# Designs tried in a protein design chat: VH-VL binders against Large ribosomal subunit protein bL21 (rplU). Part 4

Target 1, 133 residues: Large ribosomal subunit protein bL21 (rplU), of Prochlorococcus marinus (a2c733)
Amino acid sequence: MAEKPAAKPKAAAAKAEAKDQSDSYAIVEASGQQFWLQPNRYYDLDRLQAAVDDTVTLENVLLIKDGKNDTTVGQPYVKGASVELKVMDHRRGPKIIVYKMRPKKKTRRKNGHRQELTRVMVQSISIDGKALS

## First folded at step 4 (VH-VL; framework fv_nezutatug)

Design s61 (from n3d with heavy chain Y53W, light chain D50A)
Fold by ESMFold2-Fast, scan of step 4:
Parts: sequence; C-alpha cells; structure tokens
Structure s61 (fold): chain C 133 residues (1-133), chain A 120 residues (1-120), chain B 107 residues (1-107)
Amino acid sequence: as target 1 above (133 residues)
Amino acid sequence: QVQLQESGPGLVKPSQTLSLTCTVSGYSITSGYYWHWIRQHPGKGLEWIGSIWHSGSTDYNPSLKSLVTISADTSKNQFSLKLSSVTAADTAVYYCARSEWELFGYFDYWGQGTTVTVSS
Amino acid sequence: DIQMTQSPSSVSASVGDRVTITCKASQGISSYVAWYQQKPGKAPEPLIYAASSLQSGVPSRFSGSGSGTDFTLTISSLQPEDFATYYCQQANSFPYTFGQGTKLEIK
C-alpha cells in the first residue's frame, strides 16, 4: 500500500472540517494569501525566517470563530487578535520537477522548484490577550 | 528497515525519575522522521506521551508536560524519555514509535515495548 | 482534547463472521484516523491510516471508513489470527488520542 504525501491533502481537509459549527479557527492573511488555522494543529507554511522553537505571532487576523459562540469579522482585521505559532521544523519540501513533453520537433523543457517549508504548531488563537479554548 | 528498541530499568520507586532510551537502527534520527513515546496502562488504552523532531524540538502531552522531558543523542542514534515524580499510576508498558514527516500523527513503526512497574 | 470512544468494548465472534467496530470523535477530525491491532504481549501494529487507507502488508479483509466524527473498522471474514484488541486513534489535533480499545474474542 503506497502512501501519498499527506501534507497538502491534510491541510485542505482541515479547512473543510473547520466549517463544523463547533470548531474554533482563525483566518489569517499573509503575503496576500489567506490561511485557515485551528488551535493545536500542525501546518506547513512557506519557509519562515525564524529559528526552531521560536514563536511567530500573526496579527493580520481576518476572522475568528470561537467554537459555537460568536464569529468576529475584521474590518479588515480583528482588533487585538493574534495567532501564535511555534516553529517545529524546517524542511526542503518535495522537489517539484515538471517535464512537459512538447509536440515533435520542439525542445524539451524542465521546470524545477524545491519548496522550502516551515512546520508550525498553532499554540493559541487569542483576542485582547485571551486565548480561545 | 527501521528497528526501534526500548531499554531502561523495569522497576522504579515512587517519587523517583523514570528514564527510558529508544535505540533506532536502519535510519538516522536526523533524517526527517519524528519520534514518539507512547504508553499503555494495564487494562487501559494507549496514551501518547510526547514527540521529538529531528530538529530537536519537542511536544509533550499537556497532561504530562511539567513531568516529561524527551531528548535526543544524535551521535548514538537514540532518543530518551525522563518522567519525574512517578507514582503507581505510571506503571505501564512504554513504547517508542516513529512517524513520517508527511504523516506526522500516524505511528508506522513501534518498538517491542518495555514494562515499567512503579512500586516500593 | 479530542476524545475517541469505541463501541463495543468487546465483541464475541466466530471465524468467517463479518465484524464491525466503531469509533466516535468528540469533534470533527476529517479523515485523520488510524486503526491498530494489538495481540497479547505485543506492540500495536498499524492496520489503517487516513480513515480508509490500508497499511502495506495488511490483509484485504480489513477496511476502514468514515469521516468527520464517525468511523468504522470492518473485518469482512474473520480469521483465527484476528482475535486481538483493536484501537482507533485521531491524528488531527495535538495531543494525539486513542480510543479505549475493543477486544475481539472467540465466541
């Protein structure tokens, strides 16, 4: 039984499951992208300039859902909200090499890209210093 | 082929520190796997104790965090568990286990387990 | 912590029977569930990961299903070597948690 890498499928499944009414989560903006983060979960993000065991604080929080309680929507950011991430590990991700076969008489082209990733654990999601849990 | 082997004293007195070591063969503990300690109380289910990553970072079960230390000795390809202030409730079979980077929470290889009895 | 509850706590069955064990999570865990088999005096052995993916070397009579909060392990035609205790485990959230176990006994 061959196993496929679970990192990206796991993240997509986690986002879907976070829509359950009882789940707590934050939507955070970084570099023009939105990240769906749940407390006590591990995520692989593009390489962060931080050392292992450092805490990285994200403050551009677009939305916080506090379990079955209120959802707080930012304008555009939720004031006083933050997400604390612990840096667990740095890894060069899967080597992405795409060989695109061209029609006959065209040269082969190879595009290669190795993702640099940082694995983080969401330690807390808080608003005005009070953690959700 | 991955082999994991637990070692340590089988009898520990109450209030003392339990020390166990897991020796890994077939793979370097720095090669991108994650290493775990898991225990099983008599007649009970399994309890995850904590993990050490190849980076040296650790995560501990919050119920045990103040009592647990996991460390790695990369020169010996070993990782170890210290559990302080033990009581009879810490009597259990202790396993070390591995997970892959992409499958972090799934334990694909286990040691045979070592029985630890906490008794005077 | 996410609580994993298995049912039944024990089941008696005969060789050739179809056996189903269930596992319920206290909150949504998508498909991040593993199943393990443990024989007396031995370490647990992985059977299923990601709710339905069979571990290499595991007989095809074992299968897993479910998503969200409800999961099942099925043995389609019980063999003598299958009498053991079975555990589910969630891999979704820290800390990882296991069910209490289901003991499969000879009828």
Scores: ipSAE 0.532, ipTM 0.776, lowest interface PAE 2.0, mean pLDDT 83

Design s62 (from n3d with heavy chain Y34F, light chain A91Y)
Fold by ESMFold2-Fast, scan of step 4:
Structure s62 (fold): chain C 133 residues (1-133), chain A 120 residues (1-120), chain B 107 residues (1-107)
Amino acid sequence: as target 1 above (133 residues)
Amino acid sequence: QVQLQESGPGLVKPSQTLSLTCTVSGYSITSGYFWHWIRQHPGKGLEWIGSIYHSGSTDYNPSLKSLVTISADTSKNQFSLKLSSVTAADTAVYYCARSEWELFGYFDYWGQGTTVTVSS
Amino acid sequence: DIQMTQSPSSVSASVGDRVTITCKASQGISSYVAWYQQKPGKAPEPLIYDASSLQSGVPSRFSGSGSGTDFTLTISSLQPEDFATYYCQQYNSFPYTFGQGTKLEIK
């Protein structure tokens, strides 16, 4: 199970929201991680191998809540379910600097990297070819 | 301070293409925001037309039936709207506006608006 | 499309009055609601985002509440500069849609 939901708009994520029982969402598994995704939302995800404006389809859907309808739980995946993401941008996060400690050597190694992110829009969540309401 | 200013022809004949430009001052359009076109019909109804993200990715209101194109000219710090095959129903005040990634549909800065009349 | 319905369409009030304007969505939209104020001949000005968060620089007499389908804008003590038209807007789903507006007039 994921430790935290997929990234959301910061203002919405920072505030405690009343749970709207009519909200639709999917929990999707990708690369050993779970993501909580709603349609027509923007998310920052770990890097995806796709060009800007490409559509990425995720099919390992663990759970779908279809608004006011019943929740469908996968075993482990919901058959016929998919999530379509539109790639909007690729970006680099803040630079992370890693220092390698040396025992008694006078040299120090400083290695830096930046988190690679892909900005996406969830275009649709579908089950059996029908988009969620 | 961020300022948005619309410009374009005030009168357009039916079946022609409406072209409007939004000039952004005090901020770069390449700095990670959405840039929107919104119009207000004479009946005071507001309608979102579409947006362009700083990467060039666009989203349009489906009710405009592929008649709309939004593009950016980063060298001039401008983005533009083209509406083809206009009719009297396209008569409105046209606004450009901005939203940030985290508040993607909240328009925190607006231009002053430009009036477009579609008439023969 | 999600339809946003405001009530009342107009309201007459006096300086110092408490005014409430309501907005109803045709579908659940969580808290993805904004409110704008528009004066004649001017562009709309942002007031509230995420249903209840006040825009910087907006007086504290303005407040928003609601979640799901029912939303309210409240002005606790009207000032002369508050007479304007107010619009709600959802940004839960494309296309973004606005209410028809509520005109706040001097009584």
Scores: ipSAE 0.478, ipTM 0.759, lowest interface PAE 2.1, mean pLDDT 83

Design s63 (from n3d with heavy chain T58R, light chain D50A)
Fold by ESMFold2-Fast, scan of step 4:
Structure s63 (fold): chain C 133 residues (1-133), chain A 120 residues (1-120), chain B 107 residues (1-107)
Amino acid sequence: as target 1 above (133 residues)
Amino acid sequence: QVQLQESGPGLVKPSQTLSLTCTVSGYSITSGYYWHWIRQHPGKGLEWIGSIYHSGSRDYNPSLKSLVTISADTSKNQFSLKLSSVTAADTAVYYCARSEWELFGYFDYWGQGTTVTVSS
Amino acid sequence: DIQMTQSPSSVSASVGDRVTITCKASQGISSYVAWYQQKPGKAPEPLIYAASSLQSGVPSRFSGSGSGTDFTLTISSLQPEDFATYYCQQANSFPYTFGQGTKLEIK
């Protein structure tokens, strides 16, 4: 298999990533999950209800780290903070193949399960209408 | 067997629009790949120009965004670059390239390149 | 933009030598680094992606390492076909950016 960078999960809670990084980012809550998002990076998130090239704004921002190394923590959300995402594509994620065998039968069945995903580009992270550097 | 082949004029006059086309063989441009334009000039080395995605989404280098358009012609299995208002600084070898969906930003196959000179 | 700085700009070596090329990013890019080889008059060819993953078909004498801001390409035992210019590239953030190149030349 193509080995990907040894990166932290893009769509998971990003506590460890936040501790390891000093660049600008936001931790955002969406659909009960936390996402660590940097400007100008793409991420694969659970399917969003938006068309390709639509802009989706996330306002439930839990934490912002400015490029000045200032950190603003929400209570629970940072006032006036937002993350602007551009939808790049919708797809099914990695397929989990389950092979079921029936004794004394020639019948075989592969059952596949896939997550529905939306790929987004982080266009901006802003607080009070001012973009992070 | 992916093959990418650039084509277009080798000489463009200042202030005109540069138009280049990449013909893709072996895979549909609407399948599992991103398609890119990258150029190379002696002073800077390699510069990523932009990409078009199988979803139809486009991203451009901000330094060129007001001047660049990338489009696709799925019936010909081609994608194209238009760079407007060219200057001598746009003289370069232009490459088209591919990246996998899962390895977006890693260019695993390149065309042979086409030399473009901007001169009156 | 993230700036990628390569060192050295050129290196002279002999067949059989171990060669190391370094690349520094102006900000943290995790492991999102690729390395390319380019011979005169040819397109760049991918060697390494994700800082340390070898591209299919590339000889095992090539290896990459590093994370964060400092990355290294190593050729363990230089062969005649390895004399070329090498480029690093960050794949962390738009716009993708390349180093200025390191020319590997014969002693």
Scores: ipSAE 0.486, ipTM 0.764, lowest interface PAE 2.3, mean pLDDT 83

Design s8 (from n3d with heavy chain S51H, light chain G28S)
Fold by ESMFold2-Fast, scan of step 4:
Structure s8 (fold): chain C 133 residues (1-133), chain A 120 residues (1-120), chain B 107 residues (1-107)
Amino acid sequence: as target 1 above (133 residues)
Amino acid sequence: QVQLQESGPGLVKPSQTLSLTCTVSGYSITSGYYWHWIRQHPGKGLEWIGHIYHSGSTDYNPSLKSLVTISADTSKNQFSLKLSSVTAADTAVYYCARSEWELFGYFDYWGQGTTVTVSS
Amino acid sequence: DIQMTQSPSSVSASVGDRVTITCKASQSISSYVAWYQQKPGKAPEPLIYDASSLQSGVPSRFSGSGSGTDFTLTISSLQPEDFATYYCQQANSFPYTFGQGTKLEIK
């Protein structure tokens, strides 16, 4: 039986599309990772310590593309920028087979595990209290 | 067998509240699926109304503003739609539908639909 | 909201024909499009998800393709039971939106 593919694009796929269409988006840094986020889009992130229907505000915004005008690049963060996420639900994803290469030994490890995920919706992207789109 | 079945009055007067229920058979609504209401207007296409997750989290189509409420009754394995202050524009066939968590925007099971006419 | 525009609005065809229906999104939606078939008096039935994945139990004559803003549903060899209205739908962004439908009629 084949597993169904994930319905939502990964951050990398979303980046490619947003870039091609010149749509509004933000690149945000959280927990050492960068996220490519568009307004009104749902994303599955690694489990967040927040309750369903809570709002999580991300303020370490590296870049904002406003489809109405120019791109704003942070130094390193865009001053006054924030992204508001609504927590929709928490769930375990399907078992994932992970292959890991260790640089020194060039060994591969195959592990199966279930990923803990939080689904969020991007409610707004704003600069100084003014929402993009 | 997995089935969704809409029920409610077929005729509603203007300014009243439309109340519809979807009864789910063959699996629990707490099993981690999204449950949706979708309607189809005469001469117009399909319109997504909103969804609920068993946790109680809801999202509603902004075009319906504050007029919509979706709720779940896990003891009866049902979820319901209330649409307040209806007008003739709310005349439509109303469907309930399901989506998987990973495919939550893809509607894999639909009820047969119930026709609602709003008239005096 | 993302608008989904289908072309053509109606098409007349004969059994055995290859039929294509196009769907255009007003904004990029990656591959997050589904196709549904609706017969008169019945609920829509899913045909395709994720632009090109065939729903279990759907005949292999149905196929989907596309990404970004342009998507196509193809029926490779039309059968009598395929005369119906077809809808595309985007699952990329809230709120979800549908195309206006394409009616496939007997020629």
Scores: ipSAE 0.514, ipTM 0.773, lowest interface PAE 2.1, mean pLDDT 83

Design s9 (from n3d with light chain A91Y)
Fold by ESMFold2-Fast, scan of step 4:
Structure s9 (fold): chain C 133 residues (1-133), chain A 120 residues (1-120), chain B 107 residues (1-107)
Amino acid sequence: as target 1 above (133 residues)
Amino acid sequence: QVQLQESGPGLVKPSQTLSLTCTVSGYSITSGYYWHWIRQHPGKGLEWIGSIYHSGSTDYNPSLKSLVTISADTSKNQFSLKLSSVTAADTAVYYCARSEWELFGYFDYWGQGTTVTVSS
Amino acid sequence: DIQMTQSPSSVSASVGDRVTITCKASQGISSYVAWYQQKPGKAPEPLIYDASSLQSGVPSRFSGSGSGTDFTLTISSLQPEDFATYYCQQYNSFPYTFGQGTKLEIK
């Protein structure tokens, strides 16, 4: 008998799905996940312990692409690199409802979970104090 | 149905502060939407001014950030725009608009617009 | 800021024509593009979001396509009520920016 894991709840983290040669971005590591972040974009992350309008700084930067300039790869982290996030909002995500039924007995259980999310804006990506476009 | 209605003075003198209010009907401004101000210059150009959420967080167009304040009055179900030190370049039709949380920058409902003329 | 360039600035067409309006972003914006229709004296009305998703209540003759930097709005069979100005808008990056508009007028 093979077991296939059920699909996990949707991750709130940004994902590196596409890139353009002219785009600036950073790949950062936080909470065991990698996030692909562009300056001046909003992202929904798993709940952060910060107040609305606080700035959160991420320093475990794995890679920076500076538009049409060089790509800098960390070993494992890019030294002097940081990403500043502004906390815009806290929200509960969509409710995940799971139904389970037992064989030979109509017993169903309804479980609901909601992902806690924090919306952030990437205010800046910088290396040694120099911001990217 | 959601309805948005702009109000405020139609004539403002240069160097003064423009104050506009958006009254929201049919939905609470505290119900998880984002609320925006957008203007349209006589040359038909549209410009996003800024946004506010029920939490009070705001974002402003960087070209206007030092001049713009957006605030909400949840007891009146209204949000407002203040634009300081206006010039003739601020003459425009001003709209308030709404975004869904998951489509933050997409404006799915607009007010009818209010015309503001800046002249002496 | 991301610049959105629309072409043409105006187009003349007849009822029943297929009309295409284009929009080019100065940098990659994935599919974060909206289209709006504006009639004289009225507020813009939403037509399309996420480059190709039709707003509820908008006729199926309207369609959007594109990704990255090049986007199009197509009206498959122009109707009298479609003569208006059309705007594209990106919402990939703050601040949100609009194209300069395309005026669709009767030939």
Scores: ipSAE 0.506, ipTM 0.776, lowest interface PAE 2.2, mean pLDDT 83

